# VHH binders against RNA 2',3'-cyclic phosphodiesterase, part 6

Target 1, 188 residues: RNA 2',3'-cyclic phosphodiesterase, of Aquifex aeolicus (o66967)
Amino acid sequence: MKVVRAFVGFFTSKSINEVAERIKKEVDLKIMGKWVEPQNVHMTLQFLGDITEAQAIEVIKNLQEISKKNIPFRIKYKGLGVFPDVKRPRVLWIGVSEGANKLTNLAKEVARLNAKKGIIPKNSKNFVPHVTICRIKSYDRKTLNELLRKYRTVEFGEDEVNKIALISSTLTSVGPIYTVVEEFYLGG
Short names: E, the ipSAE of ESMFold2; O, the ipSAE of ESMFold2 at other seeds; V2, 0.75 times the mean of E and O plus 0.25 times the DockQ between their complexes.

## First folded at step 1 (VHH)

Design q01 (framework vhh_7qbe_3)
Fold by ESMFold2-Fast, scan of step 1:
Structure q01 (fold): chain B 188 residues (1-188), chain A 121 residues (1-121)
Amino acid sequence: as target 1 above (188 residues)
Amino acid sequence: QLQLVESGGGLVQAGGSLRLSCTASGFTYAMGWFRQGPGKEREFVASISWSGGSTYYADSVKGRFTISRDNAKNTLYLQMNSLKSEDTAVYYCAADEYYGSSYEPEEYDYWGKGTRVTVSS
């Protein structure tokens, strides 16, 4: 059976696409790992994992339904954080301040409709609005703590959430290649 | 609390074969094998999706290693053929509940303690 690694989300605007590169330069090798390339910066609303072509068709139908019932809204990117926590930081991310509740509601609606069709990633993580900028391999603790403190309340930019997409991920030796399978503009 | 237990490591002659197993104490979505050789960082070997429909291999092991899984037994396997001295390493089983198949060790939240494979000349 043919499967594809996929998620529901959208690519971020130029307002924050270069943030990963700027912060990478600022920390000067004191935080190392896979820094997200500008073209790959995105918001994930639901990670689906490996899905079949039949499941992809059902997700697409659900996203089309969602797009008809939701109108565009604004979000503000603010602050840096880490997952799971500062004692074992694996992912460095940009947070969402304004619009976080609307993103959470949108993600919940995506998960609900997909679950209704039996498309449920078992042991799924709880949704937290974030944009990943680095998958951390090694770090200097002092540098990381100073970085998180410095950027805690810094605004990085704004986006209008005006579309949602099913995006496929192809794993390569040089990193993931993301392809939009289908996208829908939010209308009201 | 999820636990992963690896087995099957040992000493083998170059050109030989070895089969590694990893049993999870519960459900896992994505699983993979990583290895760490003497004086080296942990590197990707192979990963497999929940359905087994997608498999990924490091270029250094393509054609020689085969990853598979038995979901009924919560067990992951790595069949290693045509072993080389460069394959000497501690092999780690990794699992995640969210990301699916991945090259990235950071995508895996659960790790075993490792099983040592030594390939003699």
Scores: ipSAE 0.000, ipTM 0.169, lowest interface PAE 14.7, mean pLDDT 84

Design q02 (framework vhh_7qbe_3)
Fold by ESMFold2-Fast, scan of step 1:
Structure q02 (fold): chain B 188 residues (1-188), chain A 120 residues (1-120)
Amino acid sequence: as target 1 above (188 residues)
Amino acid sequence: QLQLVESGGGLVQAGGSLRLSCTASGRTYDMGWFRQGPGKEREFVASISYSGGSTYYADSVKGRFTISRDNAKNTLYLQMNSLKSEDTAVYYCAADLGYDWSDSYEYDYWGKGTRVTVSS
């Protein structure tokens, strides 16, 4: 069976794409891992996992419908956080302040329509809007705690959410290669 | 479903050495070792990229432990030298798919662990 590993989301603008590199330099090897390359910085609205070509077609139809019913909106990137928590941090991310509720509503609409077609990710969790900047493999606890405190209320930039896409991932030894399968502009 | 099987644990005297192995039943990418000591939370020990070109170690084991892999055998290794009583733990092998997914903050696959006891 031909499957593709995919998610629904969008790539961020240049305003945020350099933040990962900047913070990587600041922590100076005290936080190590897979730092997100500028071209790969993105917001995930729903991770789908492995889907079939038939499922991909249904997702595309759903995204087209959603794009016609939703208009562009502003978001502001603010704060740093970790998943799952500070005691065993695996993912370092940038949060969303202004526009978080609109992102959450958009993500819920995506999940609802996909679920109607039987497309339900096995390990689905409650949506938290975030942009991953590092998959942590090792860290100095004091450095991480100071970093999170320092940036708790710092604004990193803003975007207009004006499109949504089905994006596929091809795994390589040096990281993922993301490909836009189809994208739709909001307000269409 | 991918399975990871650890081996090589046992009882060793302080200052001694052990080599742990982790064999995967299929394709893996970036891999790592974690451990959980008595009454402690699980902690990172070491990681290695698929190519072997990137390795990182927890400060507590740096200079004493060496992580390596043999992709032809689907096997990950941890060479542990100059063992200390505080190295006593169950050691877990973990593998991720190399994806940079926001929703995947756990390793994709985990072994059941191998026990290492370092006596004084």
Scores: ipSAE 0.016, ipTM 0.320, lowest interface PAE 5.7, mean pLDDT 85

Design q03 (framework vhh_7qbe_3)
Fold by ESMFold2-Fast, scan of step 1:
Structure q03 (fold): chain B 188 residues (1-188), chain A 119 residues (1-119)
Amino acid sequence: as target 1 above (188 residues)
Amino acid sequence: QLQLVESGGGLVQAGGSLRLSCTASGFDYAMGWFRQGPGKEREFVASISGSGGYTYYADSVKGRFTISRDNAKNTLYLQMNSLKSEDTAVYYCAAEPYYDSSGTEYDYWGKGTRVTVSS
C-alpha cells in the first residue's frame, strides 16, 4: 500500500521565517535541538499521519470546499511558548494573538470534514495556533525561562492567511522535506 | 510522552553482526536510524514508514542492514550484517515530526548507542 505522511496547513511569509535563526543565535547553544529552517516554517491546521492515496484525494476535495467558504484574514505572531510545558519542554513555538480564533475555526472545519470521511488523527487535543521554531533536545533552564519571559508579549510580525494546502513530509539526513501536494486559495 | 531509547551497541569485529533496538511510545509516525562517525556529520542510514510498508536505505548500507519494526512492542530494529570499520559510529533512533490534532509538533531523537567495529 502506497502511503504518504501528511498534514494540512500553510507556509508562513518572510515576516516570520527568519525568527528561528535569530533566536537560535541569541541563545548561543544554551537551547539546542532542531531549529526550523526559513523555508520550512509553517502553520499546521491538522496533522493526518500516514494516509493512503484514496484518503489524500478525499482531503483535497474537503480543502477545495473549505477554500470556497472562507475568505483571507490577517494574523499577528506574538509571544513564545513551549509544548507540553516548561517542566518538559519539547517544542519551542511562536504564538498567534490577533486572528487566533479564525485559525482555530478553520482548523476545526478541516477536522470536521475529514472526520466525516473517516480520517481521524490519533491523540487529538484542543487546537492551539502556533509556529514551531525549535524541537528541543537540550536546554539551560535559566536561559529558557528568561527567553519566554522576554518575548511573552513581543510581536514578531503579521501574515495574511490566503491559502491552505495538503503537505507531505519526508524525513532525510538534513531533516524533513515538505512538499505541497495541492493548495487552494481562500475566496469568498 | 514520546521517549526514544536505543540499545544493542558494542564492540564487534569486522564481518560481524549486531542488532540495534529502539523503544518508543506509540507507532503512528515514520522512524529511522542515523549515525555519526568520528569526525563526520550525522548521516542517514535507514527509515521505515509508520505502517511498516515502506523502507529506505542509504546506498552504503543497502544489502547489509535491515530495518524493521514491531508495532505491538513499540520497537524499531536495525539488523547490521557484514560490518565494516567505516560503520563505526554512534547510532541514533529518530522519529519524523510527530503532530497531534491540537497542532502540536514533536521531533524526537534518542541519545544514541555506540557501535565500534575493529579491524
Scores: ipSAE 0.006, ipTM 0.234, lowest interface PAE 9.3, mean pLDDT 82

Design q04 (framework vhh_7qbe_3)
Fold by ESMFold2-Fast, scan of step 1:
Structure q04 (fold): chain B 188 residues (1-188), chain A 118 residues (1-118)
Amino acid sequence: as target 1 above (188 residues)
Amino acid sequence: QLQLVESGGGLVQAGGSLRLSCTASGFSYYMGWFRQGPGKEREFVASISTSGGETYYADSVKGRFTISRDNAKNTLYLQMNSLKSEDTAVYYCAATEFYEGDLSYDYWGKGTRVTVSS
């Protein structure tokens, strides 16, 4: 069976696509890892993993239905955080302040409709709106704590969430290459 | 820093079997196998979810290869059956840092060589 590695989400605007690069320069090798390239900055609403062509068709139908029932809304990017926690930081991310509840509701709607068709990723955790900027491999604890404190209430930019997409990924040794399989405008 | 060490590669005749292992220096989440043959690009072989409940295979290996993991031992396996000359490659183990999988692997091993003779 042919499979596609995929997620539901959208690419962020130019307002925050350069944040990873700026913060990487600021920490000057005190936080090292895989920093997200500007063209790859995105919001994930649901990670699907490997899905079949038949499952992809069902996801596309679900996203089309969702797009007709939801209207565009604004979000603000604010703050830095880490997963899973500051004792064992593995992922550095930008949070969402204004619009976080609307994003969470959208993500839940995506997951609900996909689950109705038997498309249920087994290793998903509860949805937290975030934009990944670094996959941390090593860090200076003082630098990380100071970074998180410094940026706790800093606004990085804003977006209008006006479309949702099924996005496929081809993984390479240096990172993913993303392809939009299909996208739908909210309110259309 | 998580380190991955592959083992189990070697020379095998067409139609034979090999089992590859990948031992991680700590717990990892999403894991997979990739391979690169002489003069070819690196290609996906198989992946496995954190719990082992979901497995995914490239069409070229489906029905012949089985991916599995033992989280208590921090070890990933690839059972390769009915080997063909086109399976000749360096096999790489890859792992992610998240509980949930995402679209990138964070750690890669140095590879283990598999040569299938006809």
Scores: ipSAE 0.013, ipTM 0.282, lowest interface PAE 8.0, mean pLDDT 85

Design q05 (framework vhh_7qbe_3)
Fold by ESMFold2-Fast, scan of step 1:
Structure q05 (fold): chain B 188 residues (1-188), chain A 118 residues (1-118)
Amino acid sequence: as target 1 above (188 residues)
Amino acid sequence: QLQLVESGGGLVQAGGSLRLSCTASGRDYAMGWFRQGPGKEREFVASISWSGDSTYYADSVKGRFTISRDNAKNTLYLQMNSLKSEDTAVYYCAAGYTEYSEFGYDYWGKGTRVTVSS
């Protein structure tokens, strides 16, 4: 039984793909970690972890069904935040303002259909729409707090969510290599 | 922030066994082992999920190496059996926070050296 590490999501447009590099330069080594490369900037709707080929086929069927029942919608990228919290920051991310509820509903629909087929991630949590820009290794607390305050209400760009994909990850020593397994256009 | 400390490396004869350990200063991370041999690129060896229920191995070590973890002790292990000269490398412990749908490894130890003699 061959397995693949996978998630359901989509890659973001060039409107925000360079934000990670811009913020990295601004903080000038006071926040260090793995900054997300422009080609790897994405939104995750559901992390699946390790799935079999049979499970991948079921996920693909579910995404096809979802794509026929949902139409494209706009989202706006706004604000910076951290996971899990400012006391133990591990992930620096861009939030979603306009369209967050539609993203949340789409993610819930993905999770519901996958669960119906017995595809339920063991360590899943409530969906929070976000785009990761840095996986934090070390940080200056004052710099991080000032960064979060400065960008709390800043708009970084917008996207039309017009497709969803099953994406696989190959782990390498320098980071993940993402491959689109299958994608579907909303409304098509 | 998160610190990883490897131990257990050393000199061993071909066909022998070694157990590597990696102690983390925190928990709730997916973890793995990578290695870099003389004149080679760093390569994946094995990975384990935060729960310990899912494990993956490079084809070159499958059947010979076993990855495991003890979350109560914040320790990752690599049991290496039937060692070959090709297994000679510096072995690195790696950890990544996966609660928020992240792939890859963000934290790395400094490595522990394994030398397999013929």
Scores: ipSAE 0.014, ipTM 0.261, lowest interface PAE 7.5, mean pLDDT 84

Design q06 (framework vhh_7qbe_3; at its last look DockQ between E and O 0.01; V2 from the best seeds 0.00; counts 0 for: pae E 15.6 > 2, grease 25.2 > 24.2, SAP .717 > .668, placed apart)
Fold by ESMFold2 at other seeds, look of step 2:
Structure q06 (fold): chain B 188 residues (1-188), chain A 119 residues (1-119)
Amino acid sequence: as target 1 above (188 residues)
Amino acid sequence: QLQLVESGGGLVQAGGSLRLSCTASGFTYEMGWFRQGPGKEREFVASISSSGGYTYYADSVKGRFTISRDNAKNTLYLQMNSLKSEDTAVYYCAAKDWYSLDESEYDYWGKGTRVTVSS
């Protein structure tokens, strides 16, 4: 059967989608890796992995239901962090302050409805709202620690979360291409 | 830090079977098998979700290979049946970290185990 690699989420606004390029220039090759292009900056609510067309149809039905039960809400992007931790930094990300609990509840609702349809990409950790800006391959520890300290309380911008989408990805020779399969506006 | 160790490779006649194993040193999410034949690029073979509920296969192995996992033992398996000479390759175990589940690339790789299929 044909499968697509997909996630549930949304793309960020102009307010933060160029932060990766600004920080890449600031660190001047002292943190190297795959920096996320502005058009690819996004919030993932649930990663689905490879799903069939039948599964995608069920996810789409679930997203439509969820969109009717939720109203738009504000989020504020604040701070930089890394996963898994500062001793082994692999992912550099922008955090969320205002609206983090609403994002978490939305992600849990998505996962719950998909699980009822047998779509269960489980992991052992809870959803942590974040926006990835670099997948780190090498770094200078002093530079990274100073960067995290400098930006710990910096607000990068804000978004109104007013839609959720099923997004598929295809890896090409020049990086991933993301395609919105279906999207739904919140607000009933 | 996470380590993946493959085993079970060897020499087998065409039409035969082998079972590959990969033991992880800790918890893993999505896992997969890749292979690299002589003079060829590394290619995808199969993947399995963290729970084991969803599996995916390359067209060239579909119906002949079965991927599975035992999360209590942190072990991934590849049952290879009806082997052909073109299945000769070094087989690699791979795993994703939670933070990279939205990406097509795998974060952790084993050193590989050789499979040789003779006629």
Scores: ipSAE 0.005, ipTM 0.290, lowest interface PAE 9.8, mean pLDDT 85
Fold by ESMFold2, look of step 2:
Structure q06 (fold): chain B 188 residues (1-188), chain A 119 residues (1-119)
Amino acid sequence: as target 1 above (188 residues)
Amino acid sequence: QLQLVESGGGLVQAGGSLRLSCTASGFTYEMGWFRQGPGKEREFVASISSSGGYTYYADSVKGRFTISRDNAKNTLYLQMNSLKSEDTAVYYCAAKDWYSLDESEYDYWGKGTRVTVSS
């Protein structure tokens, strides 16, 4: 019974991958934590948690079906935010403006099909399209508040969402290692 | 509030075809068609994802009806083929708020368009 920690999503394009490093430099160590490396920047459609190999096979079948019924679409990355809120910031993220509803619909389709196979993650309460750039450990409150205000309406770039994948993760002392288990192109 | 306006209903002979349209006053997410026949409760007919890539149909219409959408025109369609007398109903266009995307309820409803299948 092999278990992997996994999510459904995709890696972002090169242009948005480097925004995290630019923001990290701008805050000059006044926001500390695990900043996401460019190759690890991604969009999560559904976090699955720990799943068995049998469950992973069912997720892969669902993703193949979904990919055949969806066409590629554009998204625009806009603004910075935090989870859960500015009083307890745990995650700094880049938001989505254009295409946010299409991402939400895609995420719900993934969750619906997986739920039919008994794959119902407990932590997926409210889907908010976002790209994590830092998991915050400590921060200067003034610096964070100014950063959020400064970037609230800034557009960082865009992506064409043209594939979805099952991605596994392993947390190491130097950060997560992400592995694409299987991916499918939309419209195929 | 988002407005939905159906059109294309009318009187059709059994075995015939009809195409319903629903124009939205703005951007829409998941949309669907529902119907209410004489003396019956409103029932689900079909739904379509915001992108148009995922569709779902009630068993009673599967293979005969096709849902589609044109997002550039904010318009939802229902192509109805091989119509039967039991398809006689008022057909309603519905749309979800993004807050309701993982729920069964729809937030916005049109006033409906009547389809009557005779003989």
Scores: ipSAE 0.000, ipTM 0.094, lowest interface PAE 15.6, mean pLDDT 84
Fold by ESMFold2-Fast, scan of step 1:
Structure q06 (fold): chain B 188 residues (1-188), chain A 119 residues (1-119)
Amino acid sequence: as target 1 above (188 residues)
Amino acid sequence: QLQLVESGGGLVQAGGSLRLSCTASGFTYEMGWFRQGPGKEREFVASISSSGGYTYYADSVKGRFTISRDNAKNTLYLQMNSLKSEDTAVYYCAAKDWYSLDESEYDYWGKGTRVTVSS
């Protein structure tokens, strides 16, 4: 039985892919961790974890169905935030303002159809649309608080969400390698 | 922050067995074992998912090592059988939490436990 680590999502456009590198330079070692490389910047709609080839086929069928029922829409990237909160920051992320509700509905539809086929991963609850830019290992609290205040209402760019994909993730010593297994354009 | 503490390392003769443990200060979603031998880079040994016990092994240890976990105790285990001199290394426990599930890298690491296999 072959298994693959996978998630449903899409890669962001050039408009936002350099933000992580730019913010990393700005904080000048005051926030350290795993900064997301430009080619790896993405939006996750549902993390699936380890799935079998049979499960992957079912996910692909569900994504094809979803793609026919949803049309492309715009999103705006705005603001910086942290998970879970500023007292114990683990993840630094870029938020979504315009289009957040449509992303949330799309993620819920993905999770619902996958659940109908018995594909129910952990953390399919409490979806918040975000683009991760740093997995934080250490930080200067003042620098982090100033960064979050400075960028609270700043717009970083925009995208048209026009496709969704099943993406596989392979751990390597140099970082993650993401491979598009199958992708579908919204609107057919 | 989440802490991982490894134990169970020591000196053992070739062909022998050891069981390593790793206790986490809280619940984790995916866990793994890595090792670094003398003069070598850190390498993957085994991992275990939280979704139902999917396990992965490096080819060098498959059939000899068994990874398992007890989520009620927040503890990860590595049962090492038929130990070889090339298994000599510092063994590191690694974990993912809720915020790292969509990433391939592990975010939390223990300080390691030393295993020495005498030839």
Scores: ipSAE 0.017, ipTM 0.381, lowest interface PAE 6.4, mean pLDDT 86
ESMFold2 (binder alone), look of step 2: mean pLDDT 86; pTM 0.877

Design q07 (framework vhh_7qbe_3)
Fold by ESMFold2-Fast, scan of step 1:
Structure q07 (fold): chain B 188 residues (1-188), chain A 120 residues (1-120)
Amino acid sequence: as target 1 above (188 residues)
Amino acid sequence: QLQLVESGGGLVQAGGSLRLSCTASGSTYYMGWFRQGPGKEREFVASISESGGSTYYADSVKGRFTISRDNAKNTLYLQMNSLKSEDTAVYYCAADTYSYEVLTGEYDYWGKGTRVTVSS
């Protein structure tokens, strides 16, 4: 293949992976869309889009360098939010409270090193730490507003950020297949 | 309310070529082609990313079919070369309109199909 669709990030722990399914059941068809399956729940540090094999090699080198300069840290998952906003919600996500600044610094380091090698995603925005649980196709407005209010300060769990990976996404007839291209342990 | 309209189907002899088009009524994200042959289930043929930089093909069509798109015209293409009798099918255009960055792999909108018959 000439190009691969990829992102830099990591897969979340089992406790967080089940949150999407629980919330999907709670809203009982009042919020519909593409709910993230437990095995596919992840944190994105930088979405890369389509990259060439040569670009993937450079990203891998950058991640290896970053992993040597950063040590593991804890994060706490808290709250629900939507992108871009509640008037036009497209993505439902779990936020990060404790550790958000360390995640943001890690994501900025990834983006800076990739940019030095000309790897700059189009339509990139300021980084906001989040775990996507649903890509919304339709919703009941009252249900969504009540859901966001109910979970505004709810804690969903914790993770130790101890590795970073280049992950590829392959489109198939039955959904995306995420493949870890290469991963590195922080402090390794 | 996105609409997809396929065109370019027809009857062609084995070894021949045909080009299918699919025009969308608005902007799309990922797009793809599927087909359903006589007595078979619908199967994946090819997909293409928003930029056109990433493509994926079913093994049965690799090297013979080429997927491409022209975003200025909101149009998807499938160039079919070295056609075989087993390529006989109704070909469907599919599109995803999600612009948020990580793809789920499923398509939201489908055209009504265009028939391709490969003879002899």
Scores: ipSAE 0.012, ipTM 0.261, lowest interface PAE 9.1, mean pLDDT 85

Design q08 (framework vhh_7qbe_3)
Fold by ESMFold2-Fast, scan of step 1:
Structure q08 (fold): chain B 188 residues (1-188), chain A 115 residues (1-115)
Amino acid sequence: as target 1 above (188 residues)
Amino acid sequence: QLQLVESGGGLVQAGGSLRLSCTASGFEYAMGWFRQGPGKEREFVASISYSGGTTYYADSVKGRFTISRDNAKNTLYLQMNSLKSEDTAVYYCAAEGYDFWSDYWGKGTRVTVSS
């Protein structure tokens, strides 16, 4: 059985794609890990894990249905955070302020329709809108805490959420390579 | 195509030891262990780099637990010593994903520490 590692989401605009590189330069090796390349910066609405070709077809049908029932909306990127928590940070991310509720509703609709077809991700958590900028391998505690405080209320940019996609991920030693399987414009 | 399978959990008395295992294939990323106790949020336990040269531990387990890996067998281990009642949880294996740790989770293995 052929499977693909996939998620539902969209790639972010040029304005936010350079934030990871700028912050990487600012921390000057005091936070190290896999910094997200500009072309790979994205918002995940639902991580699917490994899915079969048949499951991918069902997800595509669901995304087409969702795209016809939802219209484009604006979001603003604001603040930095970490997962799982600041004591043992493994992922550094950019948050969403304006439009977070609309993103959450969209993600909920994606998950609901996929669940109706038996496509339910393992170990899913409550949806938190975020854009990953670094998967942390090592960090200086003071530098990380100062970074989070400095950017707590900073706005990094904005996007119009005007499409959703099924995106496949090929894992490599240098990071993931993403391929758009299919995408749909909201409102049409 | 990453498959994670945890094993080694069970019932042990306080002060005892267990070794957990997790198997995965063809993957050159950091790996870790998380746990979720009764009525609690899932929490970080330990992580290890692909080379095995760098490890991190939660303060609650440092000095008692040891994370290691055997890349030839695509297996991650957690050696748990001096177990306490607070260590009772379902333990999950995770590989570093593209977004966050829970991108690659196994089904978990239950550890119960009694008396």
Scores: ipSAE 0.005, ipTM 0.152, lowest interface PAE 10.6, mean pLDDT 82

Design r01 (framework vhh_brivekimig_d4)
Fold by ESMFold2-Fast, scan of step 1:
Structure r01 (fold): chain B 188 residues (1-188), chain A 118 residues (1-118)
Amino acid sequence: as target 1 above (188 residues)
Amino acid sequence: EVQLVESGGGVVQPGGSLRLSCAASGFTFSDYAMSWVRQAPGKGPEWVSSISGSGGDTLYADSVKGRFTISRDNSKNTLYLQMNSLRPEDTALYYCAKDYEWGSYDYSSQGTLVTVSS
C-alpha cells in the first residue's frame, strides 16, 4: 500500500520563521542538530504518521467540518522548552502563551473527529502547543540550561491562526519537504 | 506500512556482549535517522541511541556511552546495536524506532528481550 507521512497543522508567519536561525547563531556549535529552516517552521495540531490515501480523504473531510465551526484567533509565541526533558533533550521548541487554550481545543477537536474514523496515531503524547526549532544531536548542558532560563519568559512574536491544513512530509538529503495536501480557512 | 523486526536479544552474564539487529522495510531506510529505545519491566520507554540516515553521526544516552555502539548498513536496510560491558540495569525489551520530527516513534514490533543476570 501507498502511504504518506502526514500531520495536521499550519505554517507560521514571517515574525517567527527566523527564530531558529537567530538562536542557532547565538548558541554557535554548543547546540548542534537539524535546525528548522524558515520555510519549514510550523505548528502541529496532530501528528498522523504514515497514513493511507483513504485515511487522508477522511482527515480532509474532518478538517473541512472543523474549519466551518471555528473562527480565526490570535496566539503569542513565548518561551523555549525541550522534549522529552532536559536530561535527554531531543527537540528544542518555542512555546505558546496567549491563545494556547484555543489551540489545545482545536487540536482536541481534530483528534476527536479523526478517532471517530479509526485514525488514531501510535505513541502520541498529550498535546502541548509548540513550534519546533531544532532536532538536537549534541549539546553543551550548561549552554542549554542557560538558554532555557534566558528565554523562559521572552516573547518571540504573534500569529493569527486563520487556517488549518493536512500537510505531507517527504524526507530528502537536504531535509524534509512539506507539501500542503489541502487547507481550509477558519470561518469560511 | 513501516515494518521493523528486531533480533539478537538473549541472556548474558554481566560484562558480556550482545549485538542487536533491526530489519526495516516499508520506507526509504537511508533517508531516516534510526534509534534504539528500551523498556524495563514496569517502566516507561528510555531512549538509548540514534544514528543519522547516512550513518555519519551518532548520539548516545549517558547511561550507555562508551559501552554501546550504534551502526547501520543501508544496503541491507538493517540497524545494529553492539552492546559491550553489559550490566543488570541494561535488562529490558529493546525496540528499534524511526525518528520523527516531534519525537514520535513507530514501535510496530514486539522488540527483542535482553536479560543480564549472573
Scores: ipSAE 0.005, ipTM 0.166, lowest interface PAE 11.2, mean pLDDT 84

